VHH binders against SET domain-containing protein 9 (SETD9). Designs and how they scored, part 16

Target 1, 299 residues: SET domain-containing protein 9 (SETD9), of Homo sapiens (Human) (q8ne22)
Amino acid sequence: MPGRLLRGLWQRWRRYKYRFVPWIALNLSHNPRTLRYVPEESKDKVISDEDVLGTLLKVFQALFLNDFNKQSEILSMLPESVKSKYQDLLAVEHQGVKLLENRHQQQSTFKPEEILYKTLGFSVAQATSSLISAGKGVFVTKGLVPKGAVVSMYPGTVYQKYEPIFFQSIGNPFIFRCLDGVLIDGNDKGISKVVYRSCNGRDRLGPLKMSDSTWLTSEIHNPLAVGQYVNNCSNDRAANVCYQEFDVPAVFPIELKQYLPNIAYSYDKQSPLRCVVLVALRDINQGEELFSNYYTIVS
Below, E stands for the ipSAE of ESMFold2; O stands for the ipSAE of OpenDDE; V2 stands for 0.75 times the mean of E and O plus 0.25 times the DockQ between their complexes.

## First folded at step 5 (VHH)

Design v04 (from v01 with T97R E100D G101S D103G; framework vhh_vobarilizumab_d1; at its last look DockQ between E and O 0.04; V2 from the best seeds 0.00; counts 0 for: pae O 9.2 > 2, placed apart)
Fold by ESMFold2-Fast, scan of step 5:
Structure v04 (fold): chain B 299 residues (1-299), chain A 118 residues (1-118)
Amino acid sequence: as target 1 above (299 residues)
Amino acid sequence: EVQLVESGGGLVQPGGSLRLSCAASGFTFSDYSMAWYRQAPGKGRELVAAITSGGDTLYADSVKGRFTISRDNAKNTLYLQMNSLRPEDTAVYYCARYTDSSGYFDYWGQGTLVTVSS
């Protein structure tokens, strides 16, 4: 009879597009919501929410313009005012390129990391960490990162304070714990990956998705979406970035939501989407690895 | 069988309000993005408003600030609250379901007529 019950549960789970996986998992110990410990001197935000928003919009608009012709399906569904905005921005950009027309062939599309460099003056990417035991790390690959710059975003599924997170919380080092009890599951494997893809697949307007899922692949569209691979600081490796929580405002352009590497677990969210950015604590030079504060207390 | 049934259309004076409803059945309503389209006599269908499964919204320029799209997942119902109605809002209003892939729409309702005239 257990075999029949298990098969029934798996069929129900697949029918419900993995959203109910936490309800079939047994949790014999309560998974307490651990709060992030923040030293008193680090409780203040390094930059304003307006600065975070400005940076994200600047990067995401540049990514959208870089792929403008290939986004014809998305463009066709947008209001004329939005289409005109991007056509005007593209026209201004192309006017600048005319001065180089006699020296270079017309360039079509840049890689996302090159767009980041052209937009913010630096690029970041994941690579093998300088720490032998850490696996992946995040490096400044080009340019210079000024103090106060947004250098990365922490991708993943966003769980509200009272939402269950069972099986995917076990042995998962990629769960970011917000001060208010909100969790972000940035694991790119296993059940965490399945949950994110399920949520991303549902939350869309035709070809226009409300979140980025490419951080789960080797071909990342938002080059900032590598924050889960930033290693914790140590006595031998000082922190050069810190985590900062950010809520996506209601006025955020819908066509740019496709670059947000976060999605809410529940359909009936009453709160704005929570994101987490990593902000530079000092100027960071090309070739340096990023290291974050490690102040997370489990009990 | 997927069904979308619109209601709430009628005759209203300029400046008036109407609330359209779309009753959905035969699928898990909360998993799908939904839209309202309209078609005036002699014109093609145009997008009025859309809402994702997560509640993000998109509006046509002509209705922004006047119309509000919303959904009640517990009731499997899509709504369009129409305020400050104008004669040019006169059309048959259609409820549509987005596909569960990167395509556009796979199901449409039969429509409900809205007439704005004095």
Scores: ipSAE 0.620, ipTM 0.843, lowest interface PAE 1.8, mean pLDDT 82
Fold by OpenDDE, look of step 6:
Structure v04 (fold): chain B 299 residues (1-299), chain A 118 residues (1-118)
Amino acid sequence: as target 1 above (299 residues)
Amino acid sequence: EVQLVESGGGLVQPGGSLRLSCAASGFTFSDYSMAWYRQAPGKGRELVAAITSGGDTLYADSVKGRFTISRDNAKNTLYLQMNSLRPEDTAVYYCARYTDSSGYFDYWGQGTLVTVSS
């Protein structure tokens, strides 16, 4: 008799694609409402890949322009057409600012969070969670997040299903599992941090950074790269964001890769870089904490 | 000057064991995280194992349960105990130092060759 119950539990477990492996063992039994049901794998996307890409490019371009004076070495490696593009964009921005503030063109570098706000109409940041003992959370700090907006990125080292998993799965709450079995280690401490930095250094092409490592520090360049701190929803706090997988296309601008908070573990990139973004399920107001569904059931 | 010198490589039969050593000098060894990498012919360098200054360890899945990374701070030496060796473990093994300032393994040894063959 005990064998049938275990088989039923095992079959049920197979239906659960657990996005956070360490959390599974402790919390599955207590919060059935925290499950996201997706009828088909294809319907797991709330927004199109094109929209995700468009958003990321918009934000990253804005960040690049804001830091343009620091990008001289990178610019030197880019085609003239690309350089010209950015020069033109800068010229337009300066003209716009002149029209508004009549004040001296002090190329005031804005904080990344300010750039995000200017670009998307909202900003997000880490803060102490409203949940007791949850530690850090992610909040909308300014503006209104519209439904369907990319609000964050889940940073970390990306492991293919066939790759050796450096995960001490035990005790790392920041392991994210994609639907296809790809894993992302979003831990910003310890060995995880070391591995990420190692991979990042490995992939560096002179002055060209192929990923963002600043999410491992207090001075982040990509303000979206805080998704690992988004807490799970509860019965009392419904999810207002969801995870969405995104493969970085090959045509992604090389000068903007420095803002991608993900790096592949493997040197031989046979597969596109997997990113996970968080997408708003509804309008989210300023001051609200982001909550996601840690578990998605694909039926 | 920072130096890392690997030793202990050689020819071993499948199922055999080998212990690699990395002698570190020119820096406070105990303050740094260290790692072993390997590079097989025609393949890229891959992380095998890492150990933090605090003693936390990480292993590639391919070597879990077979390899053990350890350190002796008194001797400024990093070790890799390799058991149950397989032909797929054949590679040049490198010792590397992690630096917080660079965010990368900034110093590497010259490597030691491990060949697993019948």
Scores: ipSAE 0.007, ipTM 0.320, lowest interface PAE 9.2, mean pLDDT 84
Fold by ESMFold2, look of step 6:
Structure v04 (fold): chain B 299 residues (1-299), chain A 118 residues (1-118)
Amino acid sequence: as target 1 above (299 residues)
Amino acid sequence: EVQLVESGGGLVQPGGSLRLSCAASGFTFSDYSMAWYRQAPGKGRELVAAITSGGDTLYADSVKGRFTISRDNAKNTLYLQMNSLRPEDTAVYYCARYTDSSGYFDYWGQGTLVTVSS
């Protein structure tokens, strides 16, 4: 039977991926067509880490409140001070709805893309690229992206330097290489998808989700998590975003980790979770496609 | 083949202690986050405590400081040490495994009854 055979292969594959870790040789190859490079440390931070954190917290809180009626198990595990914060935030939203006289908004949930627009003043989504043969791309679908704004996140499983990514890296154009050698596998298909889901389930703590797995599905909960489809710039298409590395601080709100589209491959990591955001290099208008520089020369 | 078998329940006086065990088989225990849930008569299941594969823990406020979740990966066993038991802790206790790819609860056992009364 196809379903039972596939499930059997899934369980054997999951078992084998964990067995590979102690004996798999590290992939130290620097293939520029397979990897994306982040510039020198001083050039990979266009905005402060505090600004990145503030933006992510603002968006993730808005996404959490939009889905508040479905957060009951998570809410039950939060300290009362944290629960009270969200009750206060909901009261502010109800006051805003009363001022606008819009009863439908007080009892409805918005799509994540609409929440992004209401929170940051713009929205992005994947669509067929304007470049011939590039496949998918990422577009500003609504609003205006100001210079310096966080517009997207690069999703995927995070591998520390020397962790085994051998099979995942072969022919995989979605491997992102950070300046310090950390790799992010943003492929939403095949082995890469299996590995991400396995790590996501491993780290779940009761109702508390430690990462977002919905970027792997057709119903994305974090609309920023489309950065793996941002295409490389060219002579005819100048870059309008850049990649910026961000380490998630230890104090990051646990209830908002469900929107982080990254997860560490090894549970025994000794470093903060690495995320990569995409930051606007200029104002970007509605309808524009995002382009980044995959391969920059750092001096 | 996934099997979770709870044991260690029983009758205990208020202020007493019990240790619950959950024997796991049919999967690589060390790879999964595990949890204890409980269900009092006429109520839904509620989370009591959870533990990741790496040992990070979370507790419901009602049991914090009195209950300790732990795991022994060599014995494929999940534990719940319950101290300072109260009558409101009376419930059927279930151990549970969270799936590694969907983020939802996929297996639990038949449960073990804990009764706290004089």
Scores: ipSAE 0.011, ipTM 0.511, lowest interface PAE 9.1, mean pLDDT 78
ESMFold2 (binder alone), look of step 6: mean pLDDT 85; pTM 0.860

Design v07 (from v02 with S53Y; framework vhh_vobarilizumab_d1)
Fold by ESMFold2-Fast, scan of step 5:
Structure v07 (fold): chain B 299 residues (1-299), chain A 118 residues (1-118)
Amino acid sequence: as target 1 above (299 residues)
Amino acid sequence: EVQLVESGGGLVQPGGSLRLSCAASGFTFSDYSMAWYRQAPGKGRELVAAITYGGDTLYADSVKGRFTISRDNAKNTLYLQMNSLRPEDTAVYYCARYTEGSDYFDYWGQGTLVTVSS
């Protein structure tokens, strides 16, 4: 009898466990849980996965080359074919600029925002929102964002739908819900910050990191990693960006994973890493704030 | 006590295959990035393959396309499947654990000898 009761309670607990965090969050009146999600009509992607991948590789390769001297430890552990690839890319850049005589003067690396501008024709950064009560917002700080451009990424720890997210969900407005139930916790403080840093430390190969943690600091390395600060549209502020889900393909270069601002909470067999990008719905001019069309659920 | 025990080495002819295993104990295997290193007679130790906690892999140019690193977290075991073996693959193969937050690896096993000879 006791063993039968215990097995019944265990089966009930296992089914309940996957609902435990949402159920408890709904019952915490002092610490409301907020989730962001895209409407069902946003199931269709605005741009192809190939366009997303191409943009990310272009930006991340440029960031890698910009701090090439700092990559010396990583380069020493990489295969010669990979090292030669970056040496060749760097040589092509120097040939085009005729900087052979000024090599000793090219010691200065550019800021990540300037690399983004040189690579995509625009830069973005977080600043105080144009909305009185919104706190932070994201602005086009330089150049022109063309319609269909990847303009930002939603950073944070990636949780599968069955994984617990209890303490991180309390009073957290930066939890993004994907259409398949995957959650991304983009909060840059508290327990969420500790969890991301712990996962980032876990997923290293010596000096080579598998994710970017600098979005948690004042010195960000991937300038796209500001998506959690994009505010929702309103009657006075039309949406100019939308969220698009992206799974990192197996062919993604391992040395560039250090720029991905997302990390899995726990290992899921054969599931690719989920990322979320923000894609321009129209041309966006310098000085404009980014606004997304999403729903926020308050629990 | 942290322990890594390699097995599966032996004598094979060129073009042959071997599967190396590394049995891990004394720590939570699934929480660590793991690697295979090798040392040939009279040469320094070199990285052959590495695998992260999440399953991302890295291979030396000399073995890419021929060797496959994998892990079974339920069995606390790291594997190296070696195909199309060449005489230059002759070495003692070592299992290594990456220390969290460190640029160093630790807890090498005793190694397993692989000899590729006609």
Scores: ipSAE 0.225, ipTM 0.642, lowest interface PAE 4.1, mean pLDDT 79

Design v08 (from v01 with F27S T28I T97A; framework vhh_vobarilizumab_d1)
Fold by ESMFold2-Fast, scan of step 5:
Structure v08 (fold): chain B 299 residues (1-299), chain A 118 residues (1-118)
Amino acid sequence: as target 1 above (299 residues)
Amino acid sequence: EVQLVESGGGLVQPGGSLRLSCAASGSIFSDYSMAWYRQAPGKGRELVAAITSGGDTLYADSVKGRFTISRDNAKNTLYLQMNSLRPEDTAVYYCAAYTEGSDYFDYWGQGTLVTVSS
């Protein structure tokens, strides 16, 4: 926990940062940016938006149920229309309290990557890349990834085409450019981390979080939120995944929004939240590293 | 930095109305998500209503249709319009602001008492 002086400086720094970012970006629009984006030949979607939504809901629902003891407390504060979806489970949870009390309130809670395995038949995680000097990479750690599966999500702050992203873009290799000019800043450090956390606080509904911020920590809740660490393909490593854009529909379950690893820089109620998923181009075996078909440019 | 001060509490008859206000000092009010919580004697704090900086709202089932949360960013003030008040609404009402979604950066007021009694 920061000291009292550091807390004061942090709040002043946050106001300074937000106050000047739009002005600086508008006046320095000619400064170079580093972007990662999908090449023209990858414009076509590999799977439908309905398949993406179905996969995300299946995974997020399983994560929610795995942590039901904690989620039931938050759920009790939500409208009856949301609670009614879980009525049977709430009744079972109340009956199970006697057994939990005898066992010091312990239930068998699986790690998020094990839930992913039980739900989709595979698991993924970040580790040291097989490429020399590439740093991190993403691997299939268990099971088999079938062609067309959603294997990962690109986390981060979502910027619309004309929104300022000057300071965050300097020396940042984790900015993904969508085909329509929307940017996603998946950097887990520095100013990018501060911006994401600030936006997460801005959109909080009491105890309910509207986005996943755990991808910024050592305890990741959404095991798919590792897409920014997937390395680009090369002559020695063929691409086995591709990026696909996805807009979150307005009817997305409110209790599951806490697992979405993306948040809008400025809220615009008329625009859906942009997400980016990584989709398998072929069957991918346990132990294989993920490689995508995109490149980095400096504008 | 932000300081929150609640006002508008008092004694009211069942079926009556009250408007609570929460005045925030500081220039970043519009960037905060805000909430009203309440605590009845001998009970824990519970969420009454929440509002994002964008105006999206959430209400506890017990107050839905009776209470309205709103904000005036020009006045740095959060409101809770309480209609059709019931004895069960008797509690100390607290204003809260969230910055980074962590307890360390959460701001709370000192509370304002609402008593619903005949």
Scores: ipSAE 0.285, ipTM 0.656, lowest interface PAE 3.5, mean pLDDT 79

Design v10 (framework vhh_vobarilizumab_d1)
Fold by ESMFold2-Fast, scan of step 5:
Structure v10 (fold): chain B 299 residues (1-299), chain A 120 residues (1-120)
Amino acid sequence: as target 1 above (299 residues)
Amino acid sequence: EVQLVESGGGLVQPGGSLRLSCAASGFTFSDYSMAWYRQAPGKGRELVAAITSGGDTLYADSVKGRFTISRDNAKNTLYLQMNSLRPEDTAVYYCATYLDEWGSPYFDYWGQGTLVTVSS
């Protein structure tokens, strides 16, 4: 029943998506996540774009290598120099030709959160929040997060300033507003889920996905894609992370785009894809919940 | 009902050209990415070329510079222009799309295929 109803809503959205009344965007001003007021001291980036890119490439490359056998179809589409690079990296990791041959015959892959730990020295995951009314939260589950580390990404469909966002905006607490008016819809259910999956299918190149859609499922591939569950700071819980906007550069490796948990609502070759990362404001210990400075700190 | 119907295959000599067509129906063609795959006798299916709804393209290294994928959204038709054909290009060529359905993973929809034989 619910799936049949949502399919009906998706069919209506497909017919009317370019005809939606943009005035509905005014109602997003009443949603706390769309009323982003950043303190003056938080307007500057905490870390460089190069540091964000380096971290994402390091994690995504490790995820790609961990799933190397399943990437064979994608590898067949890449230049020989890129294939050689990944084969060399895999050889260094496993030490010796015999281990590579045995691994190819055996499917022994690590969980995504284990790859994150091996790559950055910590893991994060969603769990029941320490706040009674918040539902889910994000915790450091292993290791130590150093100040300035990228700890999470805010997944979802990216809407430019003037693009229609009608049915997805109704009652949706997971719409994030960027400083320039770009919106990211990180809701993992309902019409928002259907929209993201539709956009992912639109931009797919054969077996090669241009975005990660697994954050919509129980089996996430990019362990950073839990940012929508990070709760806002309060008088009782100080902020330990902040949101930082990041535009994916044109030179981003095509085979790693499958790990980006964002996709543009409207196709535009000239505009870079907007992503949002959460960056540690201090060293964060194992067991701590993440809290963002989305709201102004109050005494 | 989703239908993909390929045409344009045939026998050609090395160095020749063919244009394959795929007529699509049963879905909003302009909203979805499309791909061409091929399968040689005794081999698995391999990607030849892909195109997004917006026209971005990807090619297998073996066909890059020789094949051109294109689409006509007004006609719900996908094309593959094949130039400088080689004996190694001999295969059944399949049109494919990935449709996202609520409650289901992406499905690969395939046509019946069209045979391309390159030999003298």
Scores: ipSAE 0.355, ipTM 0.701, lowest interface PAE 3.2, mean pLDDT 80

Design v11 (framework vhh_vobarilizumab_d1)
Fold by ESMFold2-Fast, scan of step 5:
Structure v11 (fold): chain B 299 residues (1-299), chain A 120 residues (1-120)
Amino acid sequence: as target 1 above (299 residues)
Amino acid sequence: EVQLVESGGGLVQPGGSLRLSCAASGFTFSDYSMAWYRQAPGKGRELVAAITSSGDTLYADSVKGRFTISRDNAKNTLYLQMNSLRPEDTAVYYCATYTDSWGSDYFDYWGQGTLVTVSS
């Protein structure tokens, strides 16, 4: 047994080391607003994991089918169990009916925002915030968001509790902290952007992407991937969305992984990919800005 | 120094089998997606099979059901099991890594290749 003083120092050192990487990496004492924190009291999910999964699959399947001419090339390289799901559509292409193919291509190609509207009954997009000096915000651009709907996803590189995020954390307001200490870096600039693109390339199978990187560009393919731009609530602007954590199941369709706006910094076979969705707390009308309920950790 | 060294190529009769190996060194093999490419004389390089760090696989339609890609992360080795070989499979086979499509060529590593000849 060490003396009482040495035991106290050792316990303090262990507590410090346990939080060393997240604490230093997040630069909490200098930039308390760099974290998107889910309060400890909010452990209960607003909607089921099955509802989150069902919504994401519905949207991603619609996006996949909307650009099927490009996806059919990727699909040709995938296992028969995947190709068999789209056999009827592949048969039409292989039969060489060019007039019908040209007609379908001209009539079925919609913008991602329009696919979201057709699929869920609403669209969202980033624009200049209604808050002075906040920069960007996220708005309902079309339709009605019903209470309990998945309205957005928080994109970015996923870091496990003890993984290094030092340089990416400096001056970065887009780091989301999960209840278990997992971090998501949703910054679309600088070293954060380079890290995400590197991880996306690492996991790529030829033309098949294992994550969506288009949220880093002006041409966003997954219209939900704007969650990092949702502003925090204030006394004058009540929260209308909340954050909910979601683990991607092992049986997630491989051809739809290209729409997931998250990627693990380091692969761990025992850890599922963490995603974060934003869920509507009430019905949200067209033209309204989204405001999240989160707490900034004050050092 | 990063190295990818292929082995296992040779002459085989139609209907035969070969197992290609790629020994990787100088990088954290388990963190990288890996692929086998081939190049027949007078043709461009084409993707044959790929495997992610998590073990998800992708195959060219021409080799599906005949070839199996696998990896041994403890041995830093990538494999390609080739069954029911056809004359059309004759090519130099290359082991390769991937980096980002934004800068894929910047850190991509390629082996020197191993010749596979399918002929009577």
Scores: ipSAE 0.000, ipTM 0.244, lowest interface PAE 18.7, mean pLDDT 77

Design v12 (from v01 with A50S T52S L58Y T97R T99S E100Y; framework vhh_vobarilizumab_d1)
Fold by ESMFold2-Fast, scan of step 5:
Structure v12 (fold): chain B 299 residues (1-299), chain A 118 residues (1-118)
Amino acid sequence: as target 1 above (299 residues)
Amino acid sequence: EVQLVESGGGLVQPGGSLRLSCAASGFTFSDYSMAWYRQAPGKGRELVASISSGGDTYYADSVKGRFTISRDNAKNTLYLQMNSLRPEDTAVYYCARYSYGSDYFDYWGQGTLVTVSS
């Protein structure tokens, strides 16, 4: 009998992994939907890595251009190969001293959530969850989210499978576990917040930021960086988004890295930066709350 | 008790070279991005060069090709090799440690004067 039981547990462990650290799993008997079985032929990825990259570049480029008056300061300090991409905009800015009065009257900068709406056709934000016990949740605040859209990103410090995450793990419900054992600590408080800020300061190059730290503040620059507040599905609330892992390619534009809400705990030249996006499983209407499934199949 | 102590400044002829050093103590030097700033008389502070914990470097256009920033983590020391010096490079040079998630530095050295004059 014990052999049969152990065999069943081993097969289950091989077919899917928990996305969050093991102590969260202790409550699974009280929430059966978090243990939902997915057929073996199912894929972890809903959209291609090219679609993820295309969406992130589109949003980040729009955010960059919207804040161009500030961004021009970092561009003046970057290589000519980067600066040349924006030479038309830089020429207008430099020649605009005599036309400053005209620009002063007509200058408009959109809020990040408005840029997201103009770019993807929808906006998302954190608010009080529709589930009384859950605290915070993430809602579609404007527009329509089409099936397959990148709806948010899971921010936080990225730990490789061999890296220590001891004190940050205590009482922390915001640690996401990737299929390969990589962890992302998306907690916006306490020691987790201090660690992320420390890593962000470590990797900064003069005026050039290599990651987004504003998700730790009330003034979020990347409006997608709210994924840690997306609640788990329940019997009454089906999952409408899923987690998808994404590795930032080496060719990612250096001037746009400031919008990536993830940073590696240790400097490792051999490993690409791991990000996690949340992808819509169906069309999601304005006013709806996002719900994820904490568990996925391992191939 | 974080301390940054600069040295190596002095008087040099146009076209000459100087090497600045910054001795760091009171923190884990290898974990932080470091920078060199300068301030000329009557002007604001400007970033000259920076280096990440991983060794990636950045240079202001005015010094690119002439200055080289480097670090020795075993000696907790930051360096700035300045070649082909010009009169406009005359300034007090400051070593700085990058702060957490902000656009400013949390610790600065006392500065070292570099004068480029015939």
Scores: ipSAE 0.000, ipTM 0.406, lowest interface PAE 11.2, mean pLDDT 79

Design z01 (framework vhh_7zox_3)
Fold by ESMFold2-Fast, scan of step 5:
Structure z01 (fold): chain B 299 residues (1-299), chain A 118 residues (1-118)
Amino acid sequence: as target 1 above (299 residues)
Amino acid sequence: DVQLVESGGGLVQPGGSLRLSCVASGFTFSDYSMGWVRQAPGKGLEWVSDITSGGDTLYADSVKGRFAISRDNAKNTLYLQMNRLKPEDTAVYYCATYTEGSDYFDYAGQGTQVTVSS
């Protein structure tokens, strides 16, 4: 019955995007929610794609070099254009450095969290949330997170708009919705876990993995891959991070893809891989818990 | 527990009609937006239609002018009147409930099969 204007307002209301599927609608409807308004063309971006890419490459490169003894074996299976980037390091590893270490002391490998700290000036990890009964949360465990920093990534299986996700979506609060309809299933349990591992096994290049599966285990290799444990903001806990979508460019280094905590469910292999990062909205101090906004309004 | 029970599916000839029903329980039906989503063999989920608590309706372009969604709050029942059915409408049809403004359903039923074939 509403006129054109009222119908237009209702249609805009119907276009509000929930970042996560609500399974207990009664609870959600009784609590006011903070909504983030985002123009569709911006895709909820706070920092540039170049800044996201630069951060991911910096962290992944540091992780690669920290594990170079193992990675040098994988490099032997890759094209010369990839191996040539590491020729100086390969020469040192096979000759000078190994001789010195055999004589005095073995080279120490740092934990992933320590590499993150050395690379970005902070570290994050999951722990018991400051919210009563919320379970897990994500905290800044070391250093200072500056405004605009990539502080975490949302891991999981990536589903294109029309791909079947019905059964994985039932009772699953860890399905992230992108503004274009792409979904990311970040659940580390049940069928979601099996699906991710299956896709990870499918997309290998010999010994080289095309995605990180360690976020499904207790031994996480990419310390950023904890984004699914970040809790929603509330009246008492303001959001200090936001979600930002990122498409992995075709020129992304093949040897670093193993650190991407995302994999496509099924695709034509022409579409770029979608990732989601969490970006700091303000400076975040050591000891603070991360809080995001689960809801986005799209015009 | 929220329950949605669909009925009314079946085999029909092209150009025929069917009326689907969905009986809801476990929540205050009149407070929620309701909709229909379908899944054709070998395809993903496709949104078909929704209706707000106030009775405002919205339809997918593929069904607009042929389908009519309605609700009876006194009976906690959602309906989908399907007219001028096409082979392309062959799918399992799911009743869904969702929060106003959401692009996702909160709960879905078990589905009812609609087959349009000669």
Scores: ipSAE 0.000, ipTM 0.136, lowest interface PAE 17.5, mean pLDDT 76

